# VHH binders against C4-dicarboxylate transport sensor protein DctS (dctS): the designs that were tried, part 28

Target 1, 216 residues: C4-dicarboxylate transport sensor protein DctS (dctS), of Rhodobacter capsulatus (Rhodopseudomonas capsulata) (p37739r437to652)
Amino acid sequence: TLAHELNQPLAAIASYAAGGLNLFDQPEPNLTMLRQAFEKMGAQARRAGLVIRRVQDFVKKRTPQLAALDLSEVLAEALSITAPVAREHRVKLASLIEGRIPGVQADRILIEQVLVNLIRNGVEAMAEGPRTGDDLTVRLARAGAAVTIEVMDRGPGISDAVAASLFDPFTSTKSEGMGMGLNICRSIVEMHHGSLSHGPRAGGGTVFTVTLPVPQ
Below, E stands for the ipSAE of ESMFold2; O stands for the ipSAE of ESMFold2 at other seeds; V2 stands for 0.75 times the mean of E and O plus 0.25 times the DockQ between their complexes.

## First folded at step 17 (VHH; framework vhh_gocatamig_d2)

Design w6 (from r4 with T108Q; at its last look DockQ between E and O 0.21; V2 from the best seeds 0.00; counts 0 for: pae E 9.4 > 2, placed apart)
Fold by ESMFold2 at other seeds, look of step 17:
Structure w6 (fold): chain B 216 residues (1-216), chain A 124 residues (1-124)
Amino acid sequence: as target 1 above (216 residues)
Amino acid sequence: EVQLVESGGGLVQPGGSLTLSCAASGFRFSSYALAWYRQAPGKKRELVAAIYSRGSTIYMDSVKGRFTISRDNAKNSVYLQMNSLRAEDTAVYYCARIEIEYSSGKWQVTFDYWGQGTLVTVSS
């Protein structure tokens, strides 16, 4: 599983860091062994990167396995998975499930990955820029013939950042990072006959909205 | 294939009005932000207005209160209503599809697709 495969390099990094600190605390630290500890930490960080890249490649090639899905259960799991990164950045995760949410036809694994990615995106926006509060809220509600999942952060917001970026139409390029991009999330949602949209949050921040159809 | 086709430009007197239209095809229109940009001869292309996928809008200061951007997702179209036109509004107006994304600690706009433009001339 992704958690298992990431826990191994993370545990190794923690082990080499602890060993390096023990060496550092000795009366005459062995600098050759300290260098080796740092080199091994770097190698394990690269291994974690390969694990994440394998998941990204898997999602791009996967045919969705549609089945009846309880979105409230998937949301609870996504919040659990993202809780450590939220705590790291002092973000409070909250959920709001409004009324009775009908089941949808979806691939649990793919939808879980979308929610995890959107929540992490919001947490990172709140961590790396100005913010109007410490809460990230995910709202699950029915909207007519569809269910909506709104991931609402308190980061800098699209309107302010978009205004700053829009008068230079030739400077932006897509970043190459380790995370799952919004284009991949949009592709997954569209494979489920839904949509992924975005806009400013009232009071500041950004709302990403996943809309999935309710079966007729 | 992604296409953006502007229309509605023309010659108008100062104080007059025009409505620009942009017909979009080849992509899921409801998922993207759209913008109008303009370029006067010898000038850099500049933002006029943008509309988010969820309908919220922004405007450059010089057109705020005079121009209104709107979208019709059912018709895959974005519009720019221009009122109280001035000579400095003379330009070729471009419709653009933009991606709004967060990466490397900042929100960014990525541009891949532009229309051919429609000329607006404000002259006596």
Scores: ipSAE 0.417, ipTM 0.719, lowest interface PAE 2.8, mean pLDDT 83
Fold by ESMFold2, look of step 17:
Structure w6 (fold): chain B 216 residues (1-216), chain A 124 residues (1-124)
Amino acid sequence: as target 1 above (216 residues)
Amino acid sequence: EVQLVESGGGLVQPGGSLTLSCAASGFRFSSYALAWYRQAPGKKRELVAAIYSRGSTIYMDSVKGRFTISRDNAKNSVYLQMNSLRAEDTAVYYCARIEIEYSSGKWQVTFDYWGQGTLVTVSS
């Protein structure tokens, strides 16, 4: 929800402010690091503004309508929608449905949009640099009281050296959003009582995982 | 309210061990990647280790093989087991909740929430 998505940048602002005060209280404050702390606070405030606008745009366009949903059908449609952009970048789309997948309570249009955005994100990652293969695979499986949807690309992934650069707390992001961003996808999934996570793919690339509960 | 509270810091001799912990609250802990950072006096804050929501880990070269990051989703906690400690490991250690996105040809990281830090001193 909007409160959840805003609490992230607000808490980050509080953390940078606390770190900045710690630096300021040193006998010989590092003014460069203090400036960076203020710049990061400003970036988080801008991120909060983008979250508000993105969520407001989403609410303007649709309210969720939950119904029994066959995730294999939604996946097939999402693959069909993304096939042209995958062909443009010479990415092979594949699916793997593991076992019997129970129905979930979900808004078909919103979940379809999440899958389309995750697949497009993976295609873009594969288009932007070296690949470990040309396949993007979506795996659908049951995990106990939940189903999982894993969007697995073969893009560059995260190396230790790249991750060290990305984890620098003073790194600024200037992305103005690329349509429906991953934050909005997470909000949609959480509205369905699920979760969205990510991590490295075995053998290279990235996995985005959507988890949705199965009705008990 | 998102809270991250570090503990377990202290004074230890070279070659010794410490376990840092970070208790988290106010969010769905199992859905987020978490990281440990450290900052020595007069130096930049640097990554130590990170753990993804599904358990995969990343370590900086300077600590690989000596430090182990882990998480306990039942206790909403992330840990840093620090072995074979050296004087260079002296720093304030912070845990952080992070968001990792890929867009525009780059991985982009937002450090959304930080703890207050816990001091580790390695000295004879």
Scores: ipSAE 0.006, ipTM 0.382, lowest interface PAE 9.4, mean pLDDT 78
ESMFold2 (binder alone), look of step 17: mean pLDDT 80; pTM 0.784

## First folded at step 18 (VHH; framework vhh_gocatamig_d2)

Design x1 (from w2 with S31N V109I; at its last look DockQ between E and O 0.52; V2 from the best seeds 0.00; counts 0 for: pae E 10.8 > 2)
Fold by ESMFold2, look of step 18:
Structure x1 (fold): chain B 216 residues (1-216), chain A 124 residues (1-124)
Amino acid sequence: as target 1 above (216 residues)
Amino acid sequence: EVQLVESGGGLVQPGGSLTLSCAASGFRFSNYALAWYRQAPGKKRELVAAIYSYGSTLYMDSVKGRFTISRDNAKNSVYLQMNSLRAEDTAVYYCARIEIERSSGKWTITFDYWGQGTLVTVSS
């Protein structure tokens, strides 16, 4: 459902961009129609932004509804939702499910949104900087009394630019962006008695690790 | 609510050593990066060292090899081991909580809490 709501404005933008290029290539381009194509692209971009904000507001208002949850099923849905944006940036999504994964007590909607956010965030990192490969892999495994979900991208890790901001904290500014931030994802995971951490990926990139307890 | 309490400052001779500590409370310590900053009289506050939530460290060039930052998540504490102290290290040292955030694929930082500082004097 989220994929459908975002795919519609994105498809419309692609259609208006293609039409605009065809108009631009005419011997005497109609500037009025070109202007309208750009205006329609802008409107669809704002519509996509409203969809994202509605999801963020829903997550903030939701009281967790814990139930037995199959994380492999939630992961499959999150990968489906993020596939179009991954394709747009030539990122190959992959999953690795290691062994038998016990159920956890979790809210399906909230955990799905965490996974979607972490995957999209990794795809965007791979689009906006140097990358060490084209694969984003999500690994699902049991680690003793917990299940881990590792979202592993090939984008830049914490860079010298973040380090430079540490050297002059009074010039730092917050970038709000349109996506759901790591702090919101961490809060959701902590409401599930889990943890969210990050660290370097072997061979380059970043690993985000969600840990959720297994009922005994 | 959030509290950062520095301790361990004092007067030392050049070449001496001190260990600074910062006790943290009021937040989930393991989620945050911690840093030591210092401010000498008449100078701007400058980063000394930082330690990320996953354990990696960063040092300013002039202290690299002499200072070591560490953290103990079980004790909600961050430490600065200062060796081979020089007169230029004289300053008030502050512990700071740093949020390193990732949103829209970009890493950013936020400073929101500082301690009251502990004075380190390296003299004669």
Scores: ipSAE 0.439, ipTM 0.652, lowest interface PAE 2.0, mean pLDDT 84
Fold by ESMFold2 at other seeds, look of step 18:
Structure x1 (fold): chain B 216 residues (1-216), chain A 124 residues (1-124)
Amino acid sequence: as target 1 above (216 residues)
Amino acid sequence: EVQLVESGGGLVQPGGSLTLSCAASGFRFSNYALAWYRQAPGKKRELVAAIYSYGSTLYMDSVKGRFTISRDNAKNSVYLQMNSLRAEDTAVYYCARIEIERSSGKWTITFDYWGQGTLVTVSS
């Protein structure tokens, strides 16, 4: 949801502001910790701005601006963006780049957002239910004429609630079309002539697989 | 232009078999879960079987061991093999595309597309 995506960085800003004021009110304030509180507030404000812009651009359904893109660089940036939330939930982020990864034709902003969303969703799944481990791994590999990006979490996977919903076909879930859900990620990937799928991770959890074609 | 076209229904004796098929077009078939639902006269539509995009299956209790759902991603088709048919299996059978969504770490389902159905009648 737009509200959900904005409330997270706004709540973080409020938390760092409260912590900063507590530090400021000490008789001998630790200026290093106070500076860190301001720096973290600034980072979260920039995150909120990024969320708003990218959600709004996707909702307008503009044509992606395709260019040669190094997926390993985009993955590194997505991991950097999601590292704070992973640390908050004690999730260990890892990447595995297998072999030479050719460039793809893609919109950097949109693909970065897909990776951020998939990683954040995996972290949140690991935070909100039983988990089978603490690692979330992103694997980047070539598969013939395509590149695959696998986002592998250790959360509960498809729950009994999803299975029960299949038994009750007239029960509607309220899903906001403005949020960064799997359906938005799939739409972005399909606009790039790729695919987004999911399945179980060996040993527990979920694997999301993004497949993007390699141009000639 | 999502299309789901069921076929294979008909009249069968109790204990008999039928294979239902559903030809899909207008979407990237391998990305979606597919399900068979059925509706008998005067009853609500109910899940029979589902097959996830990753291949795992789910069955209602009364059909376990008798029905098998499968998919062929190369042919954009989903199948329901129905064995040991009973009178209570009489219904219109619908193929459905199910979007399974995850947001905020939670799985949910969106119900979006259904075929027109194929009638299965089981009678002596």
Scores: ipSAE 0.394, ipTM 0.644, lowest interface PAE 2.3, mean pLDDT 83
ESMFold2 (binder alone), look of step 18: mean pLDDT 79; pTM 0.784
ESMFold2, look of step 19: ipSAE 0.000; ipTM 0.310
ESMFold2 (binder alone), look of step 19: mean pLDDT 78; pTM 0.777
ESMFold2 at other seeds, look of step 19: ipSAE 0.153; ipTM 0.527

Design x2 (from w2 with I100F; at its last look DockQ between E and O 0.49; V2 from the best seeds 0.00; counts 0 for: pae O 3.3 > 2)
Fold by ESMFold2, look of step 18:
Structure x2 (fold): chain B 216 residues (1-216), chain A 124 residues (1-124)
Amino acid sequence: as target 1 above (216 residues)
Amino acid sequence: EVQLVESGGGLVQPGGSLTLSCAASGFRFSSYALAWYRQAPGKKRELVAAIYSYGSTLYMDSVKGRFTISRDNAKNSVYLQMNSLRAEDTAVYYCARIEFERSSGKWTVTFDYWGQGTLVTVSS
């Protein structure tokens, strides 16, 4: 399974790190074995990266099953799916549908997955860190030749710690399974000829914006 | 296939100027942050400047006021305007694509592609 394939290199990394620390703590550390432990950790990190790229390639190669889609209906279902987790963390889910939203050509299953993932990401951010309010709002609107879906949370924005990570690319090149959902969401949206972006929410928090083209 | 192609490097006098360009293809350019990094001989790559998808910029201290990063989403390009060049700016300059990831209330950054680089030499 995908979980098994990813957990194996991660478990190996943990094992080599523990063994390396034991070697480091010896009265006369064996430097040859320490080097081997670091090399094996690096190899396993690269193998985990290959597993992640295989999943991303699967999503990118999958052609969406496009059909006329009512985005307001998909949003309502995504809110229903995420309501229990939002309630658990005392996050108030809201929607705002501005004007008449034209149908888009999209794969309902894939777009629903994107909305569920973005809403859960916002709820978890509000649960795990400082929040500037209790509301997560999804705004659906038409912008000319496109429809925009904005998932707006009140969790932490990009911090000085992320800026500091840009100064040290070696700490920033490791992949984590917890961030996989946003990369998958971007890939799905790009398969629909749209875009996924993010930025600050007025009054605090983060906005994730999905843009999908409207057929002519 | 994701590609980042740097250009515009060359030989320049101290105090001179250069503009580096990075042409991007194979992805939704407007959705990503881009950065310029440089690597001098025998040194590790270091951040020079970054520009976020929402327009904000970040610079290393030694280039503030001398370098300007910008992007043109219509042309899928990111630029580095380098003014008042110094000998210590001599390096291979790389364009990088940046992912910002958030999980469980924390933001992290992942670098998932680098260009081949363009050489800038600042000498008398």
Scores: ipSAE 0.314, ipTM 0.612, lowest interface PAE 2.6, mean pLDDT 83
Fold by ESMFold2 at other seeds, look of step 18:
Structure x2 (fold): chain B 216 residues (1-216), chain A 124 residues (1-124)
Amino acid sequence: as target 1 above (216 residues)
Amino acid sequence: EVQLVESGGGLVQPGGSLTLSCAASGFRFSSYALAWYRQAPGKKRELVAAIYSYGSTLYMDSVKGRFTISRDNAKNSVYLQMNSLRAEDTAVYYCARIEFERSSGKWTVTFDYWGQGTLVTVSS
């Protein structure tokens, strides 16, 4: 799994860093062993980079295979896939399908990946940060000439803390790797002529909104 | 290629008005938050206003009620209407594309593109 493949080099880096600090704290540090610890950390960082590149290349190489798609079916699969991680973090998954949802032209595999990533992102936010409730709800509805999919969590929102990051642009830089999951999701949605946005959830939390056009 | 081009700066008297615009290209404009920053001579760059992809706005305290940020997704443009201008508003104003991302349950903000800036001078 991707998580397992990344956790291995990250755990190794943490171990070599801890060992290196222990060596550094000795009265007469063994410089040869310190050098080896840094070299091994570098090797594991490169290994993690290769794993990340593989995921990015998969998204870049896949040409969307558009076909008529039942979004309610894809949502059910995404909820099934994410149910174990939600249970691990005591998050209640729910769905709300409002009315009749027309089919869209989409790549099932790519859209399923978007939904899984957004749901997992919300579950992890609710597990790690402040939580205003224990429910994560996905709402599927028709909005004019489009269908909207709203993934609504109870974790940290676009809060005053995030706004503070806007006040200091020199501390915010583009990063590579695991923190770029929303960029991948947005790229997939844009390849389907849709949009991905985010905003506050009423009563606390975050809403991620996927909008996909309905065929003419 | 991502491009942000500011315009509308100039000389104004205190109490006057200006409208800044930022034309964007090379990306899906409607999916990004946009912000205006300014930098006065010898001072740090500071946020003036931001507009999220979902339409909500944020303003620094000193410009609330005087400045209005807006966006036109059809024209890939973001605007800053500046009214009741004061000498302290003198600065180079920058348009920025920003991206919100969540990492390990925390939000981060990444500035990945900036415009070249447009000078606003308020004096008499």
Scores: ipSAE 0.213, ipTM 0.565, lowest interface PAE 3.3, mean pLDDT 81
ESMFold2 (binder alone), look of step 18: mean pLDDT 81; pTM 0.809

Design x3 (from w2 with A33M; at its last look DockQ between E and O 0.40; V2 from the best seeds 0.00; counts 0 for: pae E 3.5 > 2)
Fold by ESMFold2, look of step 18:
Structure x3 (fold): chain B 216 residues (1-216), chain A 124 residues (1-124)
Amino acid sequence: as target 1 above (216 residues)
Amino acid sequence: EVQLVESGGGLVQPGGSLTLSCAASGFRFSSYMLAWYRQAPGKKRELVAAIYSYGSTLYMDSVKGRFTISRDNAKNSVYLQMNSLRAEDTAVYYCARIEIERSSGKWTVTFDYWGQGTLVTVSS
């Protein structure tokens, strides 16, 4: 529910704030612990903000506001937003920007939400199952008339689940949990005239690929 | 309107070959996984082969080495090359569009659209 999804981060913020005030009131405050308290509060505030934006976009049926967008800036912000949850699960976030990346016509807020969701899903997959390494890498590159953004995790992958599900073609089950569904992410990317795909990562894990057109 | 149209079926002798085609329209073909399923008389539909949007493939064990699935995103088409055909390959073959979704570490697969099918008969 929305109430549960918002009450969780708000309760966490209150707890971290109380702990931070106790540290601040000590004669010799531990600055490292105080920094950690602020970081955790910030992460929960961003989580609450994403929940609010998700329901607002769903309810209002938002049309993308397209403008010239620097994808490297959006990637940097998405990595910053997801860094605390990655650290919590000992996932190392990395980026690889290959060559000159042209600007695209996109809605910054919607594309940022897609990237945050894809990175978080990869981090959670690495936390909840077998992993083949601790790195999650986002690769940004130009491919002809398009720019690709590849979110590559080291989680268990999709091979066993895909095979089992394909042999039972009349079954559909959506998992419950936090976050935006990939159907919504795909819809956002398609509204930008792009595509969202996924598949196995060489050496284990999953790759999600967002492709966005470059203005001609 | 989403549309999948199979073609290329027919009568063939054991050991022969056929190429099935599926022409797609009404959706962004390059974004979706596609599959070939078949249904023999009196049997449930079964997976034959599947191909991801990025080219990776899956095959049922009984067709590995004999069948090849491929796609041409520029032509919005998926193909099934069927070699060394056997009587048990006799079936109506269907093209299907598939969505795969991941959230919270779990996968779901949904089947959104199916074609009308094309009959393959393998008989002496």
Scores: ipSAE 0.301, ipTM 0.678, lowest interface PAE 3.5, mean pLDDT 82
Fold by ESMFold2 at other seeds, look of step 18:
Structure x3 (fold): chain B 216 residues (1-216), chain A 124 residues (1-124)
Amino acid sequence: as target 1 above (216 residues)
Amino acid sequence: EVQLVESGGGLVQPGGSLTLSCAASGFRFSSYMLAWYRQAPGKKRELVAAIYSYGSTLYMDSVKGRFTISRDNAKNSVYLQMNSLRAEDTAVYYCARIEIERSSGKWTVTFDYWGQGTLVTVSS
């Protein structure tokens, strides 16, 4: 659903950009029609922003509606939603589903949003900072009475990124930013009786681990 | 309610040792980074040591090899073992909870709480 809703304004932007370039390449470019093409691209960019805002507001207000859920299906959808932005930044998305993954009791919409957020966050870390490789891998596995979902990126790790802030704590403050942060993802996972943690990825990067209980 | 309570300060001779403790309550202790900061009279508060939720540690240069930070998640406590104390270590020592966030692919740090502090005085 998120992939569908975002792909529509992106496709419209690409169409208006192609039409604008065609107009620009005419012997006497029609400036009125060029202006219209840019205005329509801007409007579609705003509509993409509204789609993101609506989904975030919906997730923030939603109480979990737990039902039997196949995490493999949710992962496939999250990878599909994030594939265009990963390709744009030359990030290779991969999945590793190890063994039989039992069903969990979860709200599909909320868990999908957590996975999309963690994957996009990893892609953005790899796009804007130094990276130790091009792969972002999501691993599903059973760990005893739980299922783990590990989102593993190759972006900059935590130790270098925060050191300066620790040495000068009076120069930083945080305001509400765009998008869903780790604290909101953690809250959603904890409402599912699970946990969200993070740590270093072997070979460089970061691993975010979502743990969800298997029903007994 | 989030609370941090430092203890273990006191008067000690140069070359001596002290162990500072910080008891935490009101939050999921194992999920947060903890740090010790200190402030000498007329000076800015400075990082002494930090310990990540996943166990890695960080120290200011002047205390490396002399101070050790550790945590006990079962007791919701963080400790600072201070050895080979010097006069310049004299300060009020503060325990801090630190929240680390990642949004839009970027790590940010938020400093939530400072305890009351515990005074360490190194003199003969």
Scores: ipSAE 0.331, ipTM 0.673, lowest interface PAE 2.5, mean pLDDT 83
ESMFold2 (binder alone), look of step 18: mean pLDDT 79; pTM 0.777

Design x4 (from u4 with A33Y; at its last look DockQ between E and O 0.80; V2 from the best seeds 0.00; counts 0 for: pae E 5.2 > 2)
Fold by ESMFold2, look of step 18:
Structure x4 (fold): chain B 216 residues (1-216), chain A 124 residues (1-124)
Amino acid sequence: as target 1 above (216 residues)
Amino acid sequence: EVQLVESGGGLVQPGGSLTLSCAASGFKFSSYYLAWYRQAPGKKRELVAAIYSRGSTLYMDSVKGRFTISRDNAKNSVYLQMNSLRAEDTAVYYCARIEIERSSGKWTVTFDYWGQGTLVTVSS
């Protein structure tokens, strides 16, 4: 499972960090073993990066295989996959499922990847800048003929962050960060006949909204 | 194929009004941010106004209160209502599609499509 492949290196990093701290807290720390712990943490971080890139390459080439899908189950799995990174940054993951959520026609693998990416994106924003709270909430609800999935973080919003770029469009640099970009997520959602948008969260932060149609 | 086509430019007297239109095609219009930029002879292209996919707006200081950006998602169009025009507003006006991403906690803005422009001349 994708959860297993990502959680394994993250759990290993946490384990080596805990072991390294135990060694560091000894009266005479063994520097050779401390170095080994750091090296193993680095190797596991690279392994996690490789897994993410492999999945992104697969997603770019995959034609969606639509089937009836329970979005509440996919959300639970995405929260499980992202729990370690959220815990590391002291972000509290929460979900809010409002009412009965009908099934949608979707590719489970691709939609799970979208949710994982949106949640990780929010956790990283809350880790990298000022935050207005520690909660990242995913709201799942029906809106008429569609189901909406809102990923709501408490990190810095969009308006201040992009203003300088809007005033000088010819100096922008393409992002080369790791992870699956929002453009790829938007493409996946649009291939499912949905939409991806974002805007301000009431009280601070950003809301990313995925909308997927409900079959008749 | 993505296309942005500006229209509505022309010659107007100081104090007059114009409405610029940008017709978009080849993409899901409601998912994108749109902006108007302008370039006067011998000057850098500068932001006039931007409108976010969910409708929030941003204006340069010199046009605030005189210009209004709006969008009609049903017609795949973005508009710029220009009131109280002055000679300094003379420029070629461009419509732009804006892609905004966030990765590693950082927001990144990409300008991936521009229109051909429409000329606005404010002169007596």
Scores: ipSAE 0.084, ipTM 0.541, lowest interface PAE 5.2, mean pLDDT 81
Fold by ESMFold2 at other seeds, look of step 18:
Structure x4 (fold): chain B 216 residues (1-216), chain A 124 residues (1-124)
Amino acid sequence: as target 1 above (216 residues)
Amino acid sequence: EVQLVESGGGLVQPGGSLTLSCAASGFKFSSYYLAWYRQAPGKKRELVAAIYSRGSTLYMDSVKGRFTISRDNAKNSVYLQMNSLRAEDTAVYYCARIEIERSSGKWTVTFDYWGQGTLVTVSS
């Protein structure tokens, strides 16, 4: 349903852009109608932003409803949801499921949102900054008493700019982006008795690692 | 209730050593990055060292090779081993909890909790 609610404003933006280009190409462009086309595109972009914000509010209010969960199925759904944005930015999504993955006790809705957010975070990093390749891979594996989900992108790692921000703490602000923040994802994972960490990807990029316990 | 409590400060001679400790409570310690900052009288608070949740470290240039930051996740503690101390190291030292996030292709830093500080005085 997130894709459905986002398709409406995106389709409207595409329509206004096509109409605006047609107006621009006329012998005597009507500048009033051209301005209106741009204004309507802006309004639809803001509407898409409000849809994303409602998802964030829903996730923040939800108490985890734990049940046996097949993480490979949730991962497939998250990859499907993020595929259009990845294609737009020429990011190749892949998964790697290593061995037999036991079920975990988790809230499907919350874990799906975590995976969607982490994948989008990686796609955005690869689109907006320097990248070391075009592949974003999600690795699902068992590590003893836990299952790990690694979201591996080719975007910028922790850079000299982040180090410089550590040297100037009075210029730091809270992250208030249009998507679900990593702090919310960490809170969700910790409510599932897991952890969220990150570090360098071999060969360049960043790995975000979600660790969830396997019931004994 | 998040708490960060520094200890181990004191008076020390130039060339001496001190170990600062920061005891953390009220949060899942292993999930966060930690740092030591210091503030000398009349100066801005400055980073001394940071340690990431996976153990990578960052130091200001003037302390590299003299100071070592470490963490013990079992004891919920961060340490700063200070060797070869100089008069310029005199300051109040603060422990901080740091969140480092990435949004829209940019890494951001949030400083949400600070300790009360511990005074280090390096004097002959």
Scores: ipSAE 0.148, ipTM 0.506, lowest interface PAE 4.1, mean pLDDT 82
ESMFold2 (binder alone), look of step 18: mean pLDDT 77; pTM 0.764

